# Ledger of designs, part 12: VHH binders against Putative glutathione-dependent formaldehyde-activating enzyme

Target 1, 157 residues: Putative glutathione-dependent formaldehyde-activating enzyme, of Halomonas elongata (e1vbt6)
Amino acid sequence: MLLEGSCHCGAVRFRVVSPHPYPFNRCYCSICRKTAGGGGYAINLSGDADTLVVHGAEHTSIYQAEIDGLTSPGERHFCSRCASALWVFDPRWPELVHPFASAIDSDLPRPPERVHLMLENKPDWVEIESREQDRCFAGYPDESIAEWHARLGLEEG
Below, E stands for the ipSAE of ESMFold2; O stands for the ipSAE of ESMFold2 at other seeds; V2 stands for 0.75 times the mean of E and O plus 0.25 times the DockQ between their complexes.

## First folded at step 9 (VHH; framework vhh_7uia_1)

Design n5 (from m3 with E61K; at its last look DockQ between E and O 0.90; V2 from the best seeds 0.71)
Fold by ESMFold2 at other seeds, look of step 9:
Structure n5 (fold): chain B 157 residues (1-157), chain A 119 residues (1-119)
Amino acid sequence: as target 1 above (157 residues)
Amino acid sequence: QLQLVETGGGLVKPGGSLRLSCVVSGFTFRSYAMAWVRQAPGKELEWVSSISSSGSRTYYKDSVKGRFTISTDNAKNTLYLQMSSLKPEDTAVYYCARVPKDWGSFDYWGQGTQVTVSS
């Protein structure tokens, strides 16, 4: 599926092809919460890095988190004018890019189940509100974004 | 059976050059991005470089940019790392790795090849 996204102020617009468009995963880790998730979590989609097209790239900035005393190569791209979180690119996985669902303007499909991850890092005030079919993990889940879509038969070319 | 075999390491003086090779079997080489990682004595594993499956995109850790070049030869199922201007801090065991198609942990690498940069 072709995804179209933008920052709030309009200075940055982008598109990317994703075979995995369902916004199902809620990551409660402190990096996701503080950089992209005002409600206590963020949702990363996946996309084909070779298809990413950006207009207004001069208005983007990059944040690289420090993890265990080391700077992560992962690049969190955001609008330098309005602070909208846009996508993550990690050069260790050069063929992937992970737009934040919050930046997507295209109509995204509704996931039939959700995954709640990194719950060991969740602050007490954040409520999970899981449903019966949802899956919850203290840390990383046992399947990736692609595996979740494949298991449920939800992949799109 | 998946195999990745690194060769080309050795002892070299500071400022010298080496070319590492990684011969791959057991998976469709042209379908996967590939990476080099290294482990210096007493240190944790460190990502060095990655290349997309098409070869069109290459990425490097900052400390090796301009000195190292990653490349592939799809006809030979081989990944390369050309290292130049070597420094003592490049001393490590170098591993080639298959980059998973998911945003997840690297799950395969070889036994490694030792690179030692010393006078």
Scores: ipSAE 0.617, ipTM 0.865, lowest interface PAE 1.4, mean pLDDT 89
Fold by ESMFold2, look of step 9:
Structure n5 (fold): chain B 157 residues (1-157), chain A 119 residues (1-119)
Amino acid sequence: as target 1 above (157 residues)
Amino acid sequence: QLQLVETGGGLVKPGGSLRLSCVVSGFTFRSYAMAWVRQAPGKELEWVSSISSSGSRTYYKDSVKGRFTISTDNAKNTLYLQMSSLKPEDTAVYYCARVPKDWGSFDYWGQGTQVTVSS
């Protein structure tokens, strides 16, 4: 599926192809929560890095998180004008890009189940409003974004 | 059976050069992105460089950018790391690794080759 996204102020627009358009996972890690998490979590999608097209790229900036005193190679791209979180690109996995669902303007399909991950970082005020079928993990889940879609028969293209 | 075999390590003086090779078998080499990672004694594994499956995009850890060059030769199923201007802090075991199609831990890598940079 072709995903179209933008920042709030309109300075940055982008497109990316994703066979995995379901916004099923909610990451509560401190980096996602603080940089992109209005409700205490962020939702990452997965896309093909070679298909990413950006308009207004001069208005993007990059944040690289510091982990144990060292700068992570992972690049969190955001709008330098309005601070909207847009996507993550990690050069260690050069063929992947992870747009934030919050930046996507395309209608995303409703996931039949959700995953709540990195709950060890969840603040007490955040309530997990989960359905019976949702899965919860203190750390990383046991399947990737692609594996989740494949298991449920939800891959698109 | 899937194999990745690194060669080309050795002892070199600061400022010197080495070329590491990684010969791959057991999977379709041109279908995967590849990486070099290293581990100094007593330290965590450290990503060094990655290359896309097409070879068109290359990325480097900041501390090696400009000194190391990653490349592939699809006809020989071989990944390379050309290292120049070597420093003592580059001393480590160097591993080649296949980058998984999904985000996650690197799924296959070799036995490693020792690089030692000492004065």
Scores: ipSAE 0.690, ipTM 0.895, lowest interface PAE 1.1, mean pLDDT 89
ESMFold2 (binder alone), look of step 9: mean pLDDT 80; pTM 0.810

Design n6 (from m3 with S105P; at its last look DockQ between E and O 0.91; V2 from the best seeds 0.77)
Fold by ESMFold2 at other seeds, look of step 9:
Structure n6 (fold): chain B 157 residues (1-157), chain A 119 residues (1-119)
Amino acid sequence: as target 1 above (157 residues)
Amino acid sequence: QLQLVETGGGLVKPGGSLRLSCVVSGFTFRSYAMAWVRQAPGKELEWVSSISSSGSRTYYEDSVKGRFTISTDNAKNTLYLQMSSLKPEDTAVYYCARVPKDWGPFDYWGQGTQVTVSS
């Protein structure tokens, strides 16, 4: 599925193809919460890095988190004008890009189940709104984005 | 049976060069991105470089940019790391690894080849 997204001020717009467009995961880690998740979590989609087209790229900036004193190679791209979080690109996985669902303007399909991850990092005020079929993990889940889609028959053809 | 076999390590003086090779079998080499990862004695694994399956996109950790070049030869199912201007801090065991098609830990690793940079 072609995804279309933008920052709030409109200075950055982008398109990316995602074979896995369901916004099913909710990551509660401190990096996602503080950089992209005003409600206490963020949702990263998966996309094909070779299909990413960006207009207004001069208005993007990159943040690389420091973990235990080391700078992560992972790049969190955001609008330098309005601070909107847009996507993550990690050069260790050169073929992948992970747009934030919050930046997507085109319709996203509704997931039949969700995954709540990194709950060990969740602050007390954040309420987990889980459904009966949802899965919850203190750390990382046991399925990748692609495996989740394949298991539920939700892959884009 | 999936195998990744590194060769080309050795002892080299500071400022010297080496080329590492990783011969791959058991999967469609041209369909996967590949990476080099190193581990110095007593240190954690450190990502060095990755290359897309097409070979068109290459990425390097900051300390090796301009000195190391990753490449592939699809006809030989081989991943390369050309190392130049070697420094003592480059001393490590170098592993080739397959990058999975989804985000996640690298799923297949070679046995490693020792690179020692010493006067």
Scores: ipSAE 0.738, ipTM 0.920, lowest interface PAE 0.9, mean pLDDT 90
Fold by ESMFold2, look of step 9:
Structure n6 (fold): chain B 157 residues (1-157), chain A 119 residues (1-119)
Amino acid sequence: as target 1 above (157 residues)
Amino acid sequence: QLQLVETGGGLVKPGGSLRLSCVVSGFTFRSYAMAWVRQAPGKELEWVSSISSSGSRTYYEDSVKGRFTISTDNAKNTLYLQMSSLKPEDTAVYYCARVPKDWGPFDYWGQGTQVTVSS
């Protein structure tokens, strides 16, 4: 599926192809929460880095988190004008890009189940709105984004 | 079966050069991104460089950028790391690894080759 996204002020727009378009994966870790997750979590999608097309790239900036004094190679791209979180690119996996669902303008499909991860780092005030089919993990789940789609037969070409 | 075999390590003086090779068999080499990872004595594994399956995009950890060059030769199923301007802090065991097609740990590793940079 071709995903179209943008920042709030319109200075940055982008397109990317994703065979994994379901916005199911809610990450509650402190980095995701503070950089992209005003409701206490962020939803990362996945896409083919070779298909990413960006308009207004001069208005993007990159944040790399520091963990225990070490800078992560992961690049969190955001709009320098309005601060909208847009996507993550980690050069260790050079063929992948992870747009945030919050930046996507395309009509995303509804996931039949959701995953809530990194709950051990969730602040107490954040409530988990889980449903019967949802899965909850204190740390990382046992499936990747692609594996979740494959298990449920939801992959797109 | 699936094999990743590194060669080209050795002892070299500061400022010198080495080329590491990783010969691959048992999977379709041009379908996967590949990486070099190193482990210095007493340190954890450190990502060094990655290359896309097409060979068109390359990325480097900051401390090696401008000194190391990752490349592939699809006809020989071989991944390379050309290292120049070597420094003592580059001393490590260097591993080649296959990058999975989804986000996750690198799934296949070579046995490693020792690089020692010393006067």
Scores: ipSAE 0.737, ipTM 0.920, lowest interface PAE 0.9, mean pLDDT 90
ESMFold2 (binder alone), look of step 9: mean pLDDT 82; pTM 0.828
ESMFold2, look of step 10: ipSAE 0.687; ipTM 0.909
ESMFold2 (binder alone), look of step 10: mean pLDDT 82; pTM 0.828
ESMFold2 at other seeds, look of step 10: ipSAE 0.668; ipTM 0.900
ESMFold2, look of step 11: ipSAE 0.731; ipTM 0.919
ESMFold2 (binder alone), look of step 11: mean pLDDT 82; pTM 0.830
ESMFold2 at other seeds, look of step 11: ipSAE 0.714; ipTM 0.914

## First folded at step 10 (VHH; framework vhh_7uia_1)

Design p1 (from n6 with V99I; at its last look DockQ between E and O 0.49; V2 from the best seeds 0.62)
Fold by ESMFold2 at other seeds, look of step 10:
Order: sequence, then C-alpha cells, then structure tokens
Structure p1 (fold): chain B 157 residues (1-157), chain A 119 residues (1-119)
Amino acid sequence: as target 1 above (157 residues)
Amino acid sequence: QLQLVETGGGLVKPGGSLRLSCVVSGFTFRSYAMAWVRQAPGKELEWVSSISSSGSRTYYEDSVKGRFTISTDNAKNTLYLQMSSLKPEDTAVYYCARIPKDWGPFDYWGQGTQVTVSS
C-alpha cells in the first residue's frame, strides 16, 4: 500500500510503498521513546526504500545515536522546523525504510496483531497495553537485546 | 545448502589495495541485499558496506568512504569489496553476509578472510 506522511508544520511531506505493513512494531527502547515516543514507545512501520519520495527534504535533519562512543549508522530523520519524527533509514538494510506511524496521514489497516519489543528496556511508568493476539518480547529472539539494538542504533541510552 | 565463501585477503602495506570476493550458492543471489562486515582483533563486529539487490544503492561506513567499493557480478553469484588506500586500522577478518528481506539480524555469514595492513 501507498503511505503518505508529513511533519506537523507541513514543511516535509513524503510517500512510500509498504508491501507488508504488519506487524506494527511498538519499540520501547530509550532511543525510540525519547526521539519519537511520548507515550513510552514508537510505532515503526516497514517500507520499500526505493519508493520513498520526499518533498521539503531541505527541512529534514538526521540524528544518529552514539553507542559506546561510536556513531550508529542508523539515521533518524525528523523535521528541522517542528521536530516531528518521520522515518528511520539504516544503510545496513539498504532496501528498507521505517516510517513512524505517528507521521502517517493516509489510512492504515487495523493490524492483525502487534509486536511489543525491547520490554526489558521500558521504564516502570509505561504500561504494556497488549491484546490477546499480540506478541510480547523482552528482546529479539535471534540475538541478545543489546546486540540487536546496538546494531540498529536503537540501544537504550 | 546455503554458502558464502570469502577469498582475497592477505598481508598488504599501508596505502595498498586488495579485492575481496564472496562466492554465493544456495539462494537466488540477485534477490538479496548483501553486506561486508569486519572484526578487528578484540573488537566487536563493524559494518563496512552494503549493496541493494539491484546494485543501484551502495552504502559505506564513514571511515571507508572513498576508499572501498562494493559491487556484485550476478553471472558469477559473487559479491566484491575493492579496498584501496588501506590503513593499519583496516586490519580485520572480513565477512560477507546476506541481508534479510525483513528488518532483522543478517541471516547468513561466511567464515571470513583475514586482511592485515602492516609495514
């Protein structure tokens, strides 16, 4: 499906094709929470990087988290005028881009289930509002939370 | 059986050049993005470069930009890393890896080839 998004002030607009918009990943790590997730998490979508079209790109800025003194390659794009978090692009996965659901203006389908990731990193005040079908993970099954998060620039700060 | 086999490492003086190769079998090579990752002695894995499945997008970590070039030859199912202006800091085991189609850890790795840059 075609996703259309924007920052709050309108200086940046974008579109991207999302062949598989599920699951809506709720990431509770400190980087996602502090940069894009005022409710305690950010919702990261999946998109085809080759289809991303941006208007107003001169009004975007990039944040790259520092992890153990090294700058992560992961690029968190946001509006330089209004600070809206827009998408993540990580060049280690050159065919993917991850718009934040908070930036999407077009209708999104209801997800069949949601994924709650990095729950060991969430602060105590954040409630996990999961449905019966949702999947909840302390981290990622393929590697440790620290290893996977550090490679993506999502490590809790 | 899925395999990734790196070759082309060796000893080279600072300022020298090497070309690494990664021969791939067991999957449709042109359908996947690929990466080079290195590990210096006692250090963590460090991403070096990635190339999209079409070959149209290439990316490099900052310290190798302008010195390394990633490429593919689909007829030979081979990923390359052309390394020039080598520095002692480039000393590492270099691995090729397949990038999954969904967001996640790189799913298949070669056994690596040693590159040593020393006077």
Scores: ipSAE 0.644, ipTM 0.895, lowest interface PAE 1.2, mean pLDDT 84
Fold by ESMFold2, look of step 10:
Structure p1 (fold): chain B 157 residues (1-157), chain A 119 residues (1-119)
Amino acid sequence: as target 1 above (157 residues)
Amino acid sequence: QLQLVETGGGLVKPGGSLRLSCVVSGFTFRSYAMAWVRQAPGKELEWVSSISSSGSRTYYEDSVKGRFTISTDNAKNTLYLQMSSLKPEDTAVYYCARIPKDWGPFDYWGQGTQVTVSS
């Protein structure tokens, strides 16, 4: 599925193809929460990095988190004018890009279940709001985005 | 059986060069992105470089950028790391690894080859 996204002020627009467009992953880690997740978590999508097209790239900036004094190679792209979080690109996985659902303008399909990850980093005030079929993990899940889609019969062909 | 076999390590003086090779079998090599990862004595694993399945996108961690070159030869099912201007800080066991097609831990690893940079 072709996803279209933008920052709030309109200075940055992008499109990307996602074979796995369901917004099921809720990441509660402190980096996602503080940079992209005003409700206590961010929803991360997956996309094909070779298909990413960006307009207004001169209005983007990149943040790389420091973890224990070391700079992560993961690049968090955001609008330098309005601060909208847009996507993550991590060069360790050069074929992937992860737009935030919050930046997507296209209608996204409703996931039949959700995954709540990095709950060890969740502040007490945040409610998980899990449904009966949802899965919860203190750290990372043991199922990939593609495996989740395959298990539920949701793969794009 | 999926196998990744690294060769080409050795002892080299500072400023020298080595080429590491990783011969792959048991999967369609040209369909996967690949990485080099290293581990210095007493240290954590450190990502060094990645290459997309097409070979058109290459990435390097900052300390090796401009000195190391990742490449592939699809006819030989082989991943390479050309290392130049080697420094004592590059001393490590070097592993090749396959990058999964979706985000997650690298899913198959070689046994590693030792690179030692010392006078």
Scores: ipSAE 0.684, ipTM 0.903, lowest interface PAE 1.1, mean pLDDT 88
ESMFold2 (binder alone), look of step 10: mean pLDDT 84; pTM 0.846

Design p2 (from n6 with G104K; at its last look DockQ between E and O 0.43; V2 from the best seeds 0.64)
Fold by ESMFold2, look of step 10:
Structure p2 (fold): chain B 157 residues (1-157), chain A 119 residues (1-119)
Amino acid sequence: as target 1 above (157 residues)
Amino acid sequence: QLQLVETGGGLVKPGGSLRLSCVVSGFTFRSYAMAWVRQAPGKELEWVSSISSSGSRTYYEDSVKGRFTISTDNAKNTLYLQMSSLKPEDTAVYYCARVPKDWKPFDYWGQGTQVTVSS
């Protein structure tokens, strides 16, 4: 599925193809909470890095998180004008890009189940809105984004 | 079944050059991005460089940019790391790794080849 996204102020717009467009994966870790906003979590999608097209790239900035005193190679791209979180690119996986669902303007399909991950890092004020089919993990789940889609038969080109 | 075999390590003086090779079998080489990772004595694994399956995108950690070049030869199922301007801090075991198609930890590694940069 072709995803179209933008920052709030409109200075940055982008397109990317995602075979995994379902916004199912709620990450409650401090990096996601603080850099991508929301009600205490962020939703990472996945996309084909070779298909990413960016307008207004001069208005993007990159944040690289510090983890255990080390700077991650992962690049969190955001709008330098309005601070909207846009996507993650990690050069260790050069063929992947991970747009944030919050930046997507395209209508996204409704996931039949959700995953809540990194709950050990969830602050007390954040409440989990779980459903019967949802899965909860203290740390990382045992499925990748692609594996979740494959298991449920939800992959798109 | 799946094998990644690194060669080309050795002892070299600072400022010298080495070319590492990684011969691959057991999977379709041209379908996967590949990476080099290194481990200095007593330290954690450190990502060095990655190359996309097409070879069109290459990436390097900051300390090796401009000194190291990653490349592939699909006809020989071989990944290379050309290292130049070597420094003592480049001393490590260098591992060839296959990059998973999902956002997951790297899943297949070679046994490594020792690079020692010393006067």
Scores: ipSAE 0.739, ipTM 0.919, lowest interface PAE 0.8, mean pLDDT 90
Fold by ESMFold2 at other seeds, look of step 10:
Structure p2 (fold): chain B 157 residues (1-157), chain A 119 residues (1-119)
Amino acid sequence: as target 1 above (157 residues)
Amino acid sequence: QLQLVETGGGLVKPGGSLRLSCVVSGFTFRSYAMAWVRQAPGKELEWVSSISSSGSRTYYEDSVKGRFTISTDNAKNTLYLQMSSLKPEDTAVYYCARVPKDWKPFDYWGQGTQVTVSS
């Protein structure tokens, strides 16, 4: 599915093919929450990095979080004029790009279930709006947060 | 059975070069992005480099950019890391890894090959 997105001021516009625009990944980690998620989480979609087309790229800026004194390779792209969060690109997964749902102008399908990630980082005041069909994970799917960090040492992008 | 086998490590003086190889079996090599990761003694794993399945996009962590080159040979199911201008800080066990098709932890690793840079 072709997704079209933009920043609020219109200086940046983009298109990307998302073979699977769901499940919506509600990420509650502190980086997503602080940079893109005023309600306690951000919704990261999945897209094919080779299909990303950007107009107004000179108006984008990149933020890379620092984790334990090290700069994460993950690139959080945002509009330098209006601060809209647009997408994440992490070069460790060179074929993926993750537009934020908040930046998408195309009609998004309603997912049959949603995925809630990084719940260990969720502040207590944030309520999880999960349904019985939703999937909830303390960290990444199929691994505990402790198990995941111990094995890989990788930062979330 | 899925298998990743690294070779080509060894002892080299600062400023020297090595080429690491990773021979892959048990999955369709050309369908996956691949990566090199390293672990120095007493430190956590560190991402070094990734290459897209087509080979057209390559990425490097900052400290190795310009010194290391990742590449693939699809006919031989082999991933390479050409390392030059080696520094003592590059001393580590180097692992090749298959990159998952979604944004999750790497799922398959080799046994590793030791690279030691010392005088």
Scores: ipSAE 0.688, ipTM 0.906, lowest interface PAE 1.0, mean pLDDT 84
ESMFold2 (binder alone), look of step 10: mean pLDDT 80; pTM 0.805

Design p3 (from n6 with V99I G104K; at its last look DockQ between E and O 0.45; V2 from the best seeds 0.62)
Fold by ESMFold2 at other seeds, look of step 10:
Structure p3 (fold): chain B 157 residues (1-157), chain A 119 residues (1-119)
Amino acid sequence: as target 1 above (157 residues)
Amino acid sequence: QLQLVETGGGLVKPGGSLRLSCVVSGFTFRSYAMAWVRQAPGKELEWVSSISSSGSRTYYEDSVKGRFTISTDNAKNTLYLQMSSLKPEDTAVYYCARIPKDWKPFDYWGQGTQVTVSS
């Protein structure tokens, strides 16, 4: 289906084809929560990167998160005027783009199930409003640099 | 049976060039995006480059941009990485990988080919 989206101020508008706009991926990781998820998570949809059409691209900016001291290739696109989170593009998956459901103006179907990811990063105040068919995943913690050294026997003391 | 076989690694001096090849079998090569990843001694795997299934879109990690070129030859079911202006920091085992059609970790890669850049 064709998805149409925009930022709140109207400076950026986009269209993208999503063959399957579900499952809705509710990502509770700190990056998604802080950059796009005022309710404690962001909903990442899936789209065909080759079909993305953007109007007002000069008003978009990109954020790339630092993870364990390394810059992620993942590009979080947002409106530079109103800060609306718009989509994620990660060049490691060059054929995919992930619009945020929060930016979509066209009607979205109700998914048969929702996916809840990275629940280990969920703040205590966020309630998981899951249904019986929903899938819930904790995610796995990454080792810190110091813990990595200790695991490989490089730290002594 | 899916197979990815990397070749073309070796020892080169700084500033030198190599071309890596990855011959694939067991899947429809032209229907998948492909990637190169590398692992330097004692370090984590690092994404190097990716190419869309059509070959029309290519992407590179910042440190290799302008020095490496990813390409495909669909008639030979082969993925390439042309590396030039090689630096000691490019020393690693290089793997070719098939990129899944959904947003999930890479699922198929080969045994790798060693690239060593030293005087």
Scores: ipSAE 0.696, ipTM 0.909, lowest interface PAE 1.0, mean pLDDT 83
Fold by ESMFold2, look of step 10:
Structure p3 (fold): chain B 157 residues (1-157), chain A 119 residues (1-119)
Amino acid sequence: as target 1 above (157 residues)
Amino acid sequence: QLQLVETGGGLVKPGGSLRLSCVVSGFTFRSYAMAWVRQAPGKELEWVSSISSSGSRTYYEDSVKGRFTISTDNAKNTLYLQMSSLKPEDTAVYYCARIPKDWKPFDYWGQGTQVTVSS
């Protein structure tokens, strides 16, 4: 499926192919919440990095989170004029790119299930709107965030 | 049986070079992106480098850019890391890893090979 997105001010527009635009991954980690998620989470979609086309790229900037003096390889791309969060690219998965659902202008299907991640970082005021078929995780699916980071030396948020 | 076997580590003086090799079996090597990850004594694992399945895109963490080169040889099912201008802070166990095709933690890596950089 072709996804088309943009920032709010219109300076940046993009398109990307997503073979599977779901599950919608609602990430409640502090980095996603603070950089892209005014409701307490951000929704990261999955796309094929080789298909990403950007117009107005001179108006994009990159944020890489720093934790205890260590810079995460994950690149959070946003519009430098209006601050709209656009996509995440992490070179540890060089074939993937993760547009934020909030930046997508084309129609998105209603997902058959949603995934709620990083719930251990959720502030008390954020309520999880879960449905019967949704999956909920304290950290990442199939591993705790601590185990995954320790084993791979990676930083996601 | 999936297997990744790292070799080529050793003791080297600062400024020296080493080439690490990772021979894989049990999966179609050219279909997967691959990575090198390291763990220094008493430290957490650190991503070092990645290469796309086609070999056309390579990425490096900042401290090794310009000194390390990741590459593959599909005929030999082998991943390489050429390390040059080695520094004491490069001392670590180096692991090769297969990168999943979905957003997921890395699922397969080897036993590691020790690299020690000391005077």
Scores: ipSAE 0.654, ipTM 0.892, lowest interface PAE 1.2, mean pLDDT 84
ESMFold2 (binder alone), look of step 10: mean pLDDT 82; pTM 0.825

Design p4 (from n6 with R30S S31R; at its last look DockQ between E and O 0.94; V2 from the best seeds 0.75)
Fold by ESMFold2 at other seeds, look of step 10:
Structure p4 (fold): chain B 157 residues (1-157), chain A 119 residues (1-119)
Amino acid sequence: as target 1 above (157 residues)
Amino acid sequence: QLQLVETGGGLVKPGGSLRLSCVVSGFTFSRYAMAWVRQAPGKELEWVSSISSSGSRTYYEDSVKGRFTISTDNAKNTLYLQMSSLKPEDTAVYYCARVPKDWGPFDYWGQGTQVTVSS
């Protein structure tokens, strides 16, 4: 599926192919909360890094978080004019890019199951709005996105 | 069965060069991104470099940029790390690892090869 996204002011627009438009990964870590998640979490989608096309790239900037004094290689791309969070690229996984659902203008399908991760970093005031079938993790998930799709019958193998 | 086997480590003086090899079997090598990760004595694992499955995109952690080159030879199912201008700080066990298709921990690792940079 082709996803189209933009910042709020319109200076940056992008498109990316997402073979897996879900699960919606709700990340509750302090980095996602502070940079993209005013409700206590951000939703990170999956995308094919080779398909990312950006218009207005001169209006993008990159933030790399510092964790315990060390700079993460993960790149959080945002609009330098309006501060909209756009996508994450981490060079350790060179074929992946993770647009934020908040930046997507295309209609997104409703996921059959959601994933909640980094719950060990969640502040108490943030309530997890989970369904019975949702998967919850203190840290990172214990299954891949491909395994998630296979378990739910969503991939052609 | 799936195997990743590193070779090419050794003792080298500062400023020297080494080429590490990682021979892969048990999966379709050309369909996966690959990485090098190192561990210095008493330290945590440190990501060094990754390469896309096509070989066209390469990435390096800051301290090795301009000195190390990652590459692949799909005909030989082999991942390489060319190391130049070696420093004592590069002393570590170097592991090759497979990068999963989805975000997540690297899923298969070699046994490692020792690189020692000493005067």
Scores: ipSAE 0.702, ipTM 0.913, lowest interface PAE 0.9, mean pLDDT 86
Fold by ESMFold2, look of step 10:
Structure p4 (fold): chain B 157 residues (1-157), chain A 119 residues (1-119)
Amino acid sequence: as target 1 above (157 residues)
Amino acid sequence: QLQLVETGGGLVKPGGSLRLSCVVSGFTFSRYAMAWVRQAPGKELEWVSSISSSGSRTYYEDSVKGRFTISTDNAKNTLYLQMSSLKPEDTAVYYCARVPKDWGPFDYWGQGTQVTVSS
């Protein structure tokens, strides 16, 4: 699926192909929460880095978190004009990009279940709005996106 | 029967060069991004470099930029790491690893090859 996204002020617009625009990965880690998580979490989607097309790229900035004094290679791209969080690119996985659902203008499909991860970092005031079908993890999920699709019968062929 | 086999390690003086090789089998090499990861004695694993499946995108940890070059030879199913201007802090066991197509931990690793940089 082709996803189209933008920052709030319009200085940055982008398109990316996401073969799997779900599960919606609700990440409660402190970095996602503070950089893109107005509800206490951010929603990360999965996309093919080779398909990312950006208009207004000169208006993007990159934040790399410092964790225990070390700079993470993960790049959090945001609009330098309006601060909208746009996508994460981590060079360790050079073929992946993770747009934030909050930046997507395309009509996203409703996922059959959601994934809630990094719950060990959730502050007490944030309620986990989970459904019976949702998966919850204190840290990272114990299954890949491909395994998730296979379990739910969403894989091609 | 996935296998990744590193070779090319050894003892070298500071300022020297080595080329590491990683021969892979059991998967379609040209369809996967690959990485080098190292571990110094008593230290945590440290990502060194990654290369996209096409070979067109390469990325490096800051301390090795300009000194190390990652490359692939699809005809030989081989990943390379050319190391130059070696420093004592580059001393480590170097592993090649396959980068999964979905986000997640690297899923297949070699046994490693020792690189020692000392006077």
Scores: ipSAE 0.674, ipTM 0.903, lowest interface PAE 1.0, mean pLDDT 86
ESMFold2 (binder alone), look of step 10: mean pLDDT 82; pTM 0.823

